# VH-VL binders against Matrin-3 (MATR3): the designs that were tried, part 6

Target 1, 76 residues: Matrin-3 (MATR3), of Homo sapiens (Human) (p43243r398to473)
Amino acid sequence: RVVHIMDFQRGKNLRYQLLQLVEPFGVISNHLILNKINEAFIEMATTEDAQAAVDYYTTTPALVFGKPVRVHLSQK

## First folded at step 1 (VH-VL)

Design s9 (framework fv_satralizumab)
Fold by ESMFold2-Fast, scan of step 1:
Structure s9 (fold): chain C 76 residues (1-76), chain A 120 residues (1-120), chain B 107 residues (1-107)
Amino acid sequence: as target 1 above (76 residues)
Amino acid sequence: QVQLQESGPGLVKPSETLSLTCAVSGYSISSGYYWSWVRQPPGEGLEWIGFIYHSGSTNYNPSLQGRVTISRDNSKNTLYLQMNSLRAEDTAVYYCARRGDYGDYLFDYWGEGTLVTVSS
Amino acid sequence: DIQMTQSPSSLSASVGDSVTITCQASQDISNYLNWYQQKPGKAPELLIYDASNLETGVPSRFSGSGSGTDFTFTISSLEAEDAATYYCQQYDSLPWTFGQGTKVEIE
C-alpha cells in the first residue's frame, strides 16, 4: 500500500510537495523521505488508495517543483 | 481574517453522544489544510482527536476506541465532531483548528474552545 | 504512537531571565515539531514550526532548535506576558502527539 516516488529535486517544503501528490487519493498513514537519494515512500491507509494514486500518475504527469517525477507502487 | 467558532451543549449525560459544530469564516474548508479537533481536560494537557483533510479524508486518534466521527458541510463551511459512549473522563474544552502539518505554515488558527461537561 | 516528554514540568523565573524547555521524542521525527503557547483560558497559539521557524508576528525572543529526538525551546529575555504553559507537538506520524506541557511562572 506504499507509493514509491523517485527522481525529484530537493527544495524548500519538499515533504509538502511529495505528500500533496498523494493526499487527494486518501489518508497517509506514514512516510519516509530518504536523505541520501531522491526517493520517498508514502504509505496510504489502504491498498486501493495507493493504487489510485499510481494509476492517476500513469497518464497525468506528477510534478515536484515543476519537474516530472516517477510514481510506482512499492514492492515492499 | 480566518475565524473558527465552536458550539455545542455545555452538559452531556454519560453514554450519550456529543455533537459539536465549528463554524469557519474567511477560508473555504474544501480549499486546503487539515481541519482538526483537539481537546483538553480541565488542568491537563492537549489531546489530538482527529482531522478531516480539505479532500474529505479523515484520520482519528486510535486512543478514542473508534468512538469519534469528524465530518463537514462544504456548503455551510462548517465542521462537525460526534463522539459516542461519553463518560466523565471526556469532560474537556474542545477546540477546532486549521493546522498545517507539512512544511508551509502561513497561519495556524484555533477556535476559542467550548467546554463540555459529562455528568449525570 | 510517538511519545513526547517535556522537561521541566514547571519552572519559575524573573523578567529578563533566559528560560529553556526541552522536548524528547520516543523516535526520530526529523524536524517535524511545533511549539505552542497557551495562556489561562485561551486556545493554544503556534510560536515555532518545523523545530526552528518563528511563526509570523511572534516576538524574536522565542526560538527553537534541534532535530531527530532532542529539541529545545528558549525564551531569551522573559517578559511578564510570557507566563503560560508551553507544549511541543510532533507531526511526523499519525496520531499527532503533544508533550505534557511546561508551566512557566513569573516570580
Scores: ipSAE 0.013, ipTM 0.632, lowest interface PAE 8.2, mean pLDDT 84

Design t1 (framework fv_traxivitug)
Fold by ESMFold2-Fast, scan of step 1:
Structure t1 (fold): chain C 76 residues (1-76), chain A 121 residues (1-121), chain B 107 residues (1-107)
Amino acid sequence: as target 1 above (76 residues)
Amino acid sequence: QVQLVESGGTLVQPGGSLRLSCAASGFTFSSYWMTWVRQAPGKGLEWVANIKQDGSEKYYVDSVRGRFTISRDNAKNSLFLQMNSLRPEDTAVYFCARDYDILTGYSFDYWGQGTLVTVSS
Amino acid sequence: QSVLTQPPSVSVAPGKTARITCGGDNIGSKSVHWYQQKPGQAPILVVYDDSDRPSGIPERFSGSNSGNTATLTISRVEAGDEADYYCQVWDSSSDHVFGGGTKVTVL
């Protein structure tokens, strides 16, 4: 139930930008943002919420600071 | 003002048990990972355990796994460390610290003053 | 293998610059944090996320991190800077890892 976001740029309000990508799809239960390697893990309340976010960004670009990022369901 | 106050440290015999407490104030306790860090006399800092905001994830250094249990009570703004099967090498000052904030790169931005645990006969 | 190596001690004259290194495999890919600890006191965070300072920490404290070495730099050293300094990183395999600490002596 974890959404894995990769390849974003650093900037002011990075946390807000990342959380905004998944908030429309359900309740966020936790998040872990790796500051150095440009990856983040956002845990949703349900597997269905996480899958809905990933499915949406399969056809709609996910943007952080106006740049596209990669959104996958975590393999862990 | 952010404050963390540890308590419970005392002299215990090898094989004994002890529970440490950390009282938090001045911030939204339920929004942070919390950690215990220890320091043996004359030695450096060693991470012991951390706990997720809602208590759902807990991680331990190998040397205490199965003997120590970290827990929290968000309604009471309190963090705990239950220590069982204590060994002389667990002798240390135990610090409570606030952890896991992306703005600080998962640093420990606030620490308590520590509580001393001595394990000896 | 997340082992952080610090020199055990560094001596510096007042007004000069102290440099404390923290060595680790590919440490430049991690966020490094630095703590100051005076005898009988809790550590305090002096530099976080390689180079940022918490509110209240003077600008003479700075940090860098590249390749296999992170460095804490204390410029215009004062007697009150005499303390033990620890580096720390988060690693997915080891969780939080501290360096062995460096005692800074102001001569």
Scores: ipSAE 0.000, ipTM 0.628, lowest interface PAE 11.9, mean pLDDT 84

Design t10 (framework fv_traxivitug)
Fold by ESMFold2-Fast, scan of step 1:
Structure t10 (fold): chain C 76 residues (1-76), chain A 120 residues (1-120), chain B 107 residues (1-107)
Amino acid sequence: as target 1 above (76 residues)
Amino acid sequence: QVQLVESGGTLVQPGGSLRLSCAASGFTFSSYWMTWVRQAPGKGLEWVANIKQDGSEKYYVDSVRGRFTISRDNAKNSLFLQMNSLRPEDTAVYFCAREGLYSGSYFDYWGQGTLVTVSS
Amino acid sequence: QSVLTQPPSVSVAPGKTARITCGGDNIGSKSVHWYQQKPGQAPILVVYDDSDRPSGIPERFSGSNSGNTATLTISRVEAGDEADYYCQVWDSYSDHVFGGGTKVTVL
């Protein structure tokens, strides 16, 4: 039920930009933004919510600070 | 220790071409965005171009777009800047810099720079 | 494209505080980074993400950023702090943008 976001650039309001990518798909229960690697894990309330976000960004570009990022479903 | 060493700067005539190199050591080169920043004599810093870890994304300042090409060779820990159609306004020290991996897009390590002079 | 405005020079006496400003529209919504450059040398990062310091940078260096102004503050200034200082942000349209630089003279 965790969305794995990769390859973003960092900047002020990074947390807000990342959370906005998944908020339309359901309730966010937790999140972790790594300090040394440009990767983030956003835990959704349900697996279905997480899958919906990943499916949407398969064809629609996910943008952070105007640049494309990768969005996958975490095995966690 | 992290080291970035630029080379290739020289005197060229307007309209000429030049390729700059940056040799990286002391870190996992393939894990970082890399950047070229220039400084005209007696002037300030100006970002020129950056390149994503795998080379898939490249961005340029407007004044060099279409004339300069940034590239990298991760197997050789090397960054390059191919400069075509050079203008007197391109005269500057060109620095190679590494982009940090934390909350902001900043340059944590810089090379010593290599001087490019475009003059007739 | 985005523009960052710095005063061209600041003079400060040893032991006093130098303040270098970086002006930009809604710069408080961006992360601001600061670099020190001495003559003939490469720049070094002194403050990143508005207020964080790299290892090896003295605590005398601090930063703040809100509204339309970011500030680099150098307290208890030493002769060795004499240098040019540049602010920098990442902007989605302009990518990396540097301020024009401020020459800090320790008199």
Scores: ipSAE 0.006, ipTM 0.641, lowest interface PAE 10.6, mean pLDDT 85

Design t11 (framework fv_traxivitug)
Fold by ESMFold2-Fast, scan of step 1:
Structure t11 (fold): chain C 76 residues (1-76), chain A 125 residues (1-125), chain B 107 residues (1-107)
Amino acid sequence: as target 1 above (76 residues)
Amino acid sequence: QVQLVESGGTLVQPGGSLRLSCAASGFTFSSYWMTWVRQAPGKGLEWVANIKQDGSEKYYVDSVRGRFTISRDNAKNSLFLQMNSLRPEDTAVYFCARDTYYDILTGYYPGMDVWGQGTLVTVSS
Amino acid sequence: QSVLTQPPSVSVAPGKTARITCGGDNIGSKSVHWYQQKPGQAPILVVYDDSDRPSGIPERFSGSNSGNTATLTISRVEAGDEADYYCQVWDSSSDHVFGGGTKVTVL
């Protein structure tokens, strides 16, 4: 139930920008942001919420600071 | 009492090599990214290199890439900078610093919250 | 690759306010940290994430960051605030970038 976001740029309010990508799809129960490798893991309350976010961003660009990022469902 | 102490700075000839050490105490060294920052006499601060907690990732400023190697020994709470093919332009005080990462002082925005006093490297022709 | 521009020097009278600028393209979208360095000493982090202070740093130190300019503000300046001040951002290429530094002289 974890959304994996990759290839983002750092910037002011990065945490807010990343969480904003996922908040419309459900309750966020946890998150981990690894700034040095430009990856984030955002845990949703349900698997269905996480899948909805990932599905949405397959057809709609996910943007952080105006740049596209990769959004996938975490497998680990 | 969080502390970093550098050593190894000395006078070397152009083309020579030198290894700097940084001894950490008062914190869990293995939990932090570590950084080397230098300052030429009368000049500003310049980032040199940084290294991930487990040593798996290393980044360098372009001017030292291929000549300098950053490394760490977590069992000894020590950070190192191996400097090869030294140039007069490498003359500087070299500081080691603790990078913030995760939920440490700056949270998600890495900066340097603990610094050593520096060690002077002079490369003279 | 970013470049941060600071004025080389700023003079301020005791008790007045010093303002040190850090210019960079879209720097308002980046997190800016500020360091104080006195002669012969290591730098000390005085402001992080644009406007937050580490424990032990006086409230006289504050920061702001918007558009193309970040600013370190030192209110009620004391003689002991005389130092070099550096801004720094973490570039998304995984590099730390420092400004050129500003010498603050308390006259």
Scores: ipSAE 0.000, ipTM 0.618, lowest interface PAE 11.9, mean pLDDT 83

Design t2 (framework fv_traxivitug)
Fold by ESMFold2-Fast, scan of step 1:
Structure t2 (fold): chain C 76 residues (1-76), chain A 121 residues (1-121), chain B 107 residues (1-107)
Amino acid sequence: as target 1 above (76 residues)
Amino acid sequence: QVQLVESGGTLVQPGGSLRLSCAASGFTFSSYWMTWVRQAPGKGLEWVANIKQDGSEKYYVDSVRGRFTISRDNAKNSLFLQMNSLRPEDTAVYFCARDLGYSYGYEFDYWGQGTLVTVSS
Amino acid sequence: QSVLTQPPSVSVAPGKTARITCGGDNIGSKSVHWYQQKPGQAPILVVYDDSDRPSGIPERFSGSNSGNTATLTISRVEAGDEADYYCQVWDSSSDHVFGGGTKVTVL
C-alpha cells in the first residue's frame, strides 16, 4: 500500500509537493523522504488508495517543481 | 475550534499508578496521531509517547517504556496515558497534543492546557 | 543519543531582531519545528518544517536550517514575544527530541 516516488528534484516545500501527489486518493498513514537520494515512500491507508494514485499517474504526468517524476507501487 | 482538555493529574506516592485522560473536540480525532509531552517544574519540554490514528503503532521515550501505556478510544474522542511504577522524576505537567505524524513531519499543532502530576511522599 | 543545544537566554530590545539557535549533528537534513511558551500557558507552534508558518503567526517569525544549526529569527520584536522558545525534530530512532529551551527577554 506504499507509493514509491523517484527522480524528483529538490527544492523548497519538497515534502508538500510530494504529499500533494497522493493526497487526492486517500488518507496518508506514513511517509519517508530519503535525504541522500531522490526517492520517497508514501504509505496509504489502503492498498486500493495506493493503487488508485499509481494508476492515475500512468496516464497523467506526476510533476514535482514542474518536472516529471516516476510513481510506482512499492514491492514491499 | 480545536480543543484538547487534559485531566487526571494529582499527588501520587512513589510506586503508585495514575491514568491521565485527554478529551478532544473540534476535529476528526480518528484521523490524527496523538502525543503526550511533559514538562517538569522549571524545566523544558520532553516528549513521552505517541500513538497512530488506529492505535496500531505506539512509541515511547526510553525512561517510561514498560511503565507507561498510551491508548485511545476513537468513538469517545479520548486519549489516555496509563502510568505505573511512578517515580519522583515523573513529576511534571503532562500535555496532550495533536500530532500530524509522518504525513506532515510530526509537528504538534494544537496543545491542551496540561494536567499536573506530582509524585512525592 | 541525539541532543539539541539552545542558548539558555537571549535579551533583545523592542524593534530589534532576536535570533535563537538550535544545534544538532546534521540537523540540516531534518525538519525543525519551533514552539513558543508563555508562563502558565501551553506551547504554540510558531514555525514548522524549518521555515513555514502556521496561519495566524506574524511574518516577523522566520526560520532557517542548514548544516549543524537551525535558527528561529524574530524581527521587529514586540513585548508580547517574551517567552520560552523550543526547537524540536523527529529523529530516525523513533524519538521526538526537544531542545532545552531559550528564554527570550524583551527589555
Scores: ipSAE 0.000, ipTM 0.626, lowest interface PAE 11.2, mean pLDDT 83

Design t3 (framework fv_traxivitug)
Fold by ESMFold2-Fast, scan of step 1:
Structure t3 (fold): chain C 76 residues (1-76), chain A 122 residues (1-122), chain B 107 residues (1-107)
Amino acid sequence: as target 1 above (76 residues)
Amino acid sequence: QVQLVESGGTLVQPGGSLRLSCAASGFTFSSYWMTWVRQAPGKGLEWVANIKQDGSEKYYVDSVRGRFTISRDNAKNSLFLQMNSLRPEDTAVYFCAREYYDSSGYYYFDYWGQGTLVTVSS
Amino acid sequence: QSVLTQPPSVSVAPGKTARITCGGDNIGSKSVHWYQQKPGQAPILVVYYDSDRPSGIPERFSGSNSGNTATLTISRVEAGDEADYYCQVWDSSTDYVFGGGTKVTVL
């Protein structure tokens, strides 16, 4: 139930920008933003919430600081 | 107001030992990772060691591993660096710094002490 | 993995813009922090997370980070900005890495 976000740029309020991408789809239970690579993992309360976010961004661009990023369902 | 005050720096002979202290005030000391950063005369900054809030994790730069030991006493708001087998190359001003971190794992040093000079020479 | 290269010195006239670079392989994938150190003083944090500023640091200090280069920009430079500036990253293999430092001379 983890949403995996990749290829974003760093910037002020990065955490806020990333969380806003998934917040409309459900309750966020945890998150981890990696400092070594531009990847983040956001755990949703349910697998359905995570899948809904990923499905939405298949047709709608996910933007961080105005740039498109990749959104996938984490294998774990 | 956040304040960090180092002490203990002095002249020691090669092979000697020295313990540095850092007194912290103005914040909840037990809630932060703490670090030691050194600067050789006329040179740049070099990270030396850091320690987790509860003392359970400690990390060192390769050149001091096995010789230096970082520790803390949360009841006394104090950070320590025990330096053994000192070498001339360890001559530097040693700074105590507070390490900021968050869930993103971005580690930086938001407050620094004034430093204490350690000179290793015969 | 993470060797950070800074120019040893930068000269700038008062009121102009100083740019201090920090080069590193794939540094844009890391978070870069910047410190100012005046002679005989402790370093102070001036920019963190590539571009954020601590309270008390003037807005004329800004940062960017992409690809292989991070940059600290000081606009409308004042005499009091004369100092050494250091970039810093964290890496799982090297822990904390500082650049060699850049001496900014005003005038």
Scores: ipSAE 0.000, ipTM 0.592, lowest interface PAE 11.7, mean pLDDT 82

Design t4 (framework fv_traxivitug)
Fold by ESMFold2-Fast, scan of step 1:
Structure t4 (fold): chain C 76 residues (1-76), chain A 123 residues (1-123), chain B 107 residues (1-107)
Amino acid sequence: as target 1 above (76 residues)
Amino acid sequence: QVQLVESGGTLVQPGGSLRLSCAASGFTFSSYWMTWVRQAPGKGLEWVANIKQDGSEKYYVDSVRGRFTISRDNAKNSLFLQMNSLRPEDTAVYFCARGYDFWSGYYTPLDYWGQGTLVTVSS
Amino acid sequence: QSVLTQPPSVSVAPGKTARITCGGDNIGSKSVHWYQQKPGQAPILVVYDDSDRPSGIPERFSGSNSGNTATLTISRVEAGDEADYYCQVWDSSSDHVFGGGTKVTVL
């Protein structure tokens, strides 16, 4: 139920930019933004919510600070 | 608008007790770790205690462990610090500060601070 | 034990660049946050997660963090930047660790 976001740029309010990508799809239960690599993990309340976010961004670009990022379902 | 307002600071004798309060408004209080930080007159910032969103985890600096208790009341948007067995070296301005709205492990800054409340421990 | 070392003071002329260092073992593996405190006031967050700025903080404030040293850089310094600056990390023990603070004097 974890959304894996990669290849974002760092900048002001990065956390809010990342959380904005998944908020429309359901309740966020936890998140982890890695300090030294540009990757983040956002845990959704349900597997269905996480899958909906990933499916949406397979055809619609996910943007952080105006730049495309990669959104996948975590392998955890 | 995010606001944090501390209260309860006063003059107390060594060995005395005091409870500090922090009233939060303008955000979902129950979603954030909360922190107490103190600053002795003319000195730097010193972390005192952290409490998790639901109160399930509490952490203290070694010098106050066993004497201070951090707690919160999410229904009242309030944070507390119960201080027992006070020592002269506990004299400081005590600040209430919020962490991030979701627990992200060790990647949480203190993004908003209250104005502080002065505790003086002296005979 | 884990100690963050800052110079006690830095003097800088208006319009020049001030650099404040924060030294610590493997600090480059941690998220470093920077706070500004003016006399009689609460600290405010000026840089977080090594190099990010909160909304409302001018872009002349920037940060970096690698190896054993994190740095806060204030470009085109103004008189209003006179303050104490503190670095801070989240320790693996769930404790926040603050540096000793650096007094920046603009003259």
Scores: ipSAE 0.000, ipTM 0.606, lowest interface PAE 11.6, mean pLDDT 83

Design t5 (framework fv_traxivitug)
Fold by ESMFold2-Fast, scan of step 1:
Structure t5 (fold): chain C 76 residues (1-76), chain A 122 residues (1-122), chain B 107 residues (1-107)
Amino acid sequence: as target 1 above (76 residues)
Amino acid sequence: QVQLVESGGTLVQPGGSLRLSCAASGFTFSSYWMTWVRQAPGKGLEWVANIKQDGSEKYYVDSVRGRFTISRDNAKNSLFLQMNSLRPEDTAVYFCARDEGWFGELSYFDYWGQGTLVTVSS
Amino acid sequence: QSVLTQPPSVSVAPGKTARITCGGDNIGSKSVHWYQQKPGQAPILVVYYDSDRPSGIPERFSGSNSGNTATLTISRVEAGDEADYYCQVWDSSSDHVFGGGTKVTVL
C-alpha cells in the first residue's frame, strides 16, 4: 500500500508537492522523503488507494515542480 | 536494558522446516520494526526479512520469498521466523535485530541478539 | 548480488589509524551504517548516518561518505578493535544491503 515516487527535484514545499500527487486517491497514513536520494514513500490507508494512484499516473504525467517524476507501487 | 534472545536453531535435513523465536525485553516491542539477519559460517551478514510494528507489512530477500514467513506476537514480545523447504545454503547463524526508524534510509539495526545456529545437512 | 565492495582485510599497528572502505555506485547519495563483529558475538552498531556515533562508542570511531566511497576510520587502534567490520545501506530495489565485510587485524 506504499506509493514509491522517484526522480523528483528538490525545492521549497517538496513535502506538499509529493503529498498532493496521492491525496486525491485516499487517506495518507505515513510518508518518508529520503534525505540523500530523490525518492519518497507514501503509505496509503489501503492497497486499493495506492494502486489507484499508480494506475492514474501510468497515463497522466505526475509533476513535481513542473517536472515529470516516476510513480510506482512499492515492491518492498 | 534492551535484550533480544533467539532460540530454535538445530540440525535439519534438506526440505525440512524449522521455526525460530526471538524474545524481546527492555523496550516497547510493539513500537519497532523487527528484522532477521543471517550469517553463513565464515561468511558475511545478509538481511533476511523485516516486519512492521503491527505485523501488517513483511519484506523478504528474494532467495527466501515463498519459503520463509516472518511474524510477531506483540502481547508476548516475540518475533518468529517460520522456515520451510530448507536448503543447504540456508545454513547460518540467524540474528534477531531491532530496526530503528521506518522502512528505508532511516533503518539501522541498533540492538542484536546473540544468534541461533541453523544447520541444513543430511 | 552484493552491491557494496569492502577489502577482505586490513592490517594496522597498535596506535595507528585503520581505514575501511565501502565502495558502491553513488554511495555518497545514501546513508551508510557500520557494524563491528567479534568472533562468536553479535554485531554492534558503531557508526550510523555516515558519521554519527551511538552512545558508548569511543570517539576514535568516525565515518565519512562521498562520491563512490564511504570510509570507517578507527584512530589510535587498540588490540580490542580487532574484528570484522560491515557497512550497510538501504536501497529501494534491494532493501537492506551489507558489504562483504573487512577483517581488521591489529599486529
Scores: ipSAE 0.012, ipTM 0.642, lowest interface PAE 8.8, mean pLDDT 87

Design t6 (framework fv_traxivitug)
Fold by ESMFold2-Fast, scan of step 1:
Formats: sequence, structure tokens, C-alpha cells
Structure t6 (fold): chain C 76 residues (1-76), chain A 121 residues (1-121), chain B 107 residues (1-107)
Amino acid sequence: as target 1 above (76 residues)
Amino acid sequence: QVQLVESGGTLVQPGGSLRLSCAASGFTFSDYWMTWVRQAPGKGLEWVANIKQDGSEKYYVDSVRGRFTISRDNAKNSLFLQMNSLRPEDTAVYFCARVGYSGYDLAFDIWGQGTLVTVSS
Amino acid sequence: QSVLTQPPSVSVAPGKTARITCGGDNIGSKSVHWYQQKPGQAPILVVYDDSDRPSGIPERFSGSNSGNTATLTISRVEAGDEADYYCQVWDSYSDHVFGGGTKVTVL
């Protein structure tokens, strides 16, 4: 149920930008933004919510600070 | 014990092609992202390309995109750089390097000795 | 466009401290790695994740990183520390940057 976001740049309000990508798809239960690499894990309340976010960004660009980032479903 | 050895560097004419190889030993090659870094004579280090553990993701510096292709063969513990449409400004020593294991260590922790590519007529 | 700025050279007397700076916008929010390169040799990693040292690197090598400046500090400098030093950061897997390098001369 975890959305894995990669390849973002760091900047002011990074947490807001990352969470905003998944908030429309459901309730966020937890998140982890790695301090030393540009990867984040956002845990959704349900697997269906996480899958909906990933499916949406398969055809729609996910943007952080105006630049495309990668959005995948975290492996088990 | 842990070692990377590059080969394939030679003199090539502008517009030519060349394939570089990097042989890895002493570690589980398939567990690591791998990179190519180059250094022009008398100049600094420049990152060229990255490849994910399973080869599913590849990234390039803008100046080589469309001309260079990074690849790997995990069964042979080998990394490759296919260079096409070579330009004089591609003249450099090319190093292969290992990208660190975990999320906090995206450093190039192990380097080969490099292989010299000269693009000249 | 992301650029890391290093001074081109630093001169230091044996036994003194050399400080090499690496300037970059918001570099303190990133991991900075430092490499030493001697003539005709491959670079070696001397400091990673701002301030950690690989096994085999003397404690004389230390690092810091805050705001817009990262610093490599070499205390009690020895003749064998004479080399080019490069800082490096990863913004993403497609955005990797090295500084221009600093030549440390021990005289």
C-alpha cells in the first residue's frame, strides 16, 4: 500500500509537493522522505488507494517543482 | 578483493563508434547501481551514465543522450558503454564506478583505473 | 544548471589544516561526497554522506555540510595529501554533479 516516488529535486515545501501528488487518491497513513537520497515512501490507508495513484501517474506526468518524477507501487 | 577493470579505450575518428567494458569482481554485482564517469585531459570529473541493478532504468548526461548507451550483463558481472557518433570533446579517461549499496550511501565507493578514449583524426 | 563551486587551489604547510569548500544552492539538504585523485590514478572516496569516512581513510579527513556550503577539512596535512579533491552530490539518478576540483599543494 506504499507509493514510491523517485527522482525529485529538493526544495522548499518538498513534503507538501510529494504528499499533494497522492492526497487526491485517499487517506495517507504514513510517509517517509529519505534525507540523503531523492526518494520517498507514502503509505496509503488501502492498497486500492495506492494503486489508484500509481495508475493515474502512468498516463499523467507527476510533477515536483515543475519537473517529472517517477511514481511506482513499492514492492512487497 | 573488490575490483573494477575497464577496457576498450583506443583512438577513434570523429563520427566513429566504440564499446567500453568494465569487469567486476569481489562483490555481488547485481546488487548495485553502476555508473560511468569521465575525465577530459587536464579537466575535472563528469558523470556520464547510470544503470539500475536489473538494467531496467538508464540515465545519461545531456551531452551524450542519444549517442551513448549504458548496459550490463549480470550473469557475466560486466558493465558496458556503447559510444556512437563520437566527437573530439568525448576524449577522456572513462571510469566505471559502483554506486553505494543503500539509500544514504549514493557515493561512488569503488572505482576502476579507467580506460583512455581519444577522438581525433 | 546545478553547479558546485570549489576554489581552484589551496596551499598548505605540512602539519597545518587545509579547508576545501564546495558551494551550492541548498547543498546542506543533500549528501555531499568527497574524492581524492592523485596524478595518473583513479579517484578514491575519502568522505561520504557529509562527514562519514570509508574504512582506511585517516581521521585527519573530516567533512561538514550546512546551508549553501560543504567543507572538507584535512588536519595535520602530510605531503601525501597533495592531490585534486572533488565534491559531488546526487540530486536524482538523472542529475549528478561534481565540483570543478581543488588542487591541494603541500609546501
Scores: ipSAE 0.000, ipTM 0.605, lowest interface PAE 12.6, mean pLDDT 84

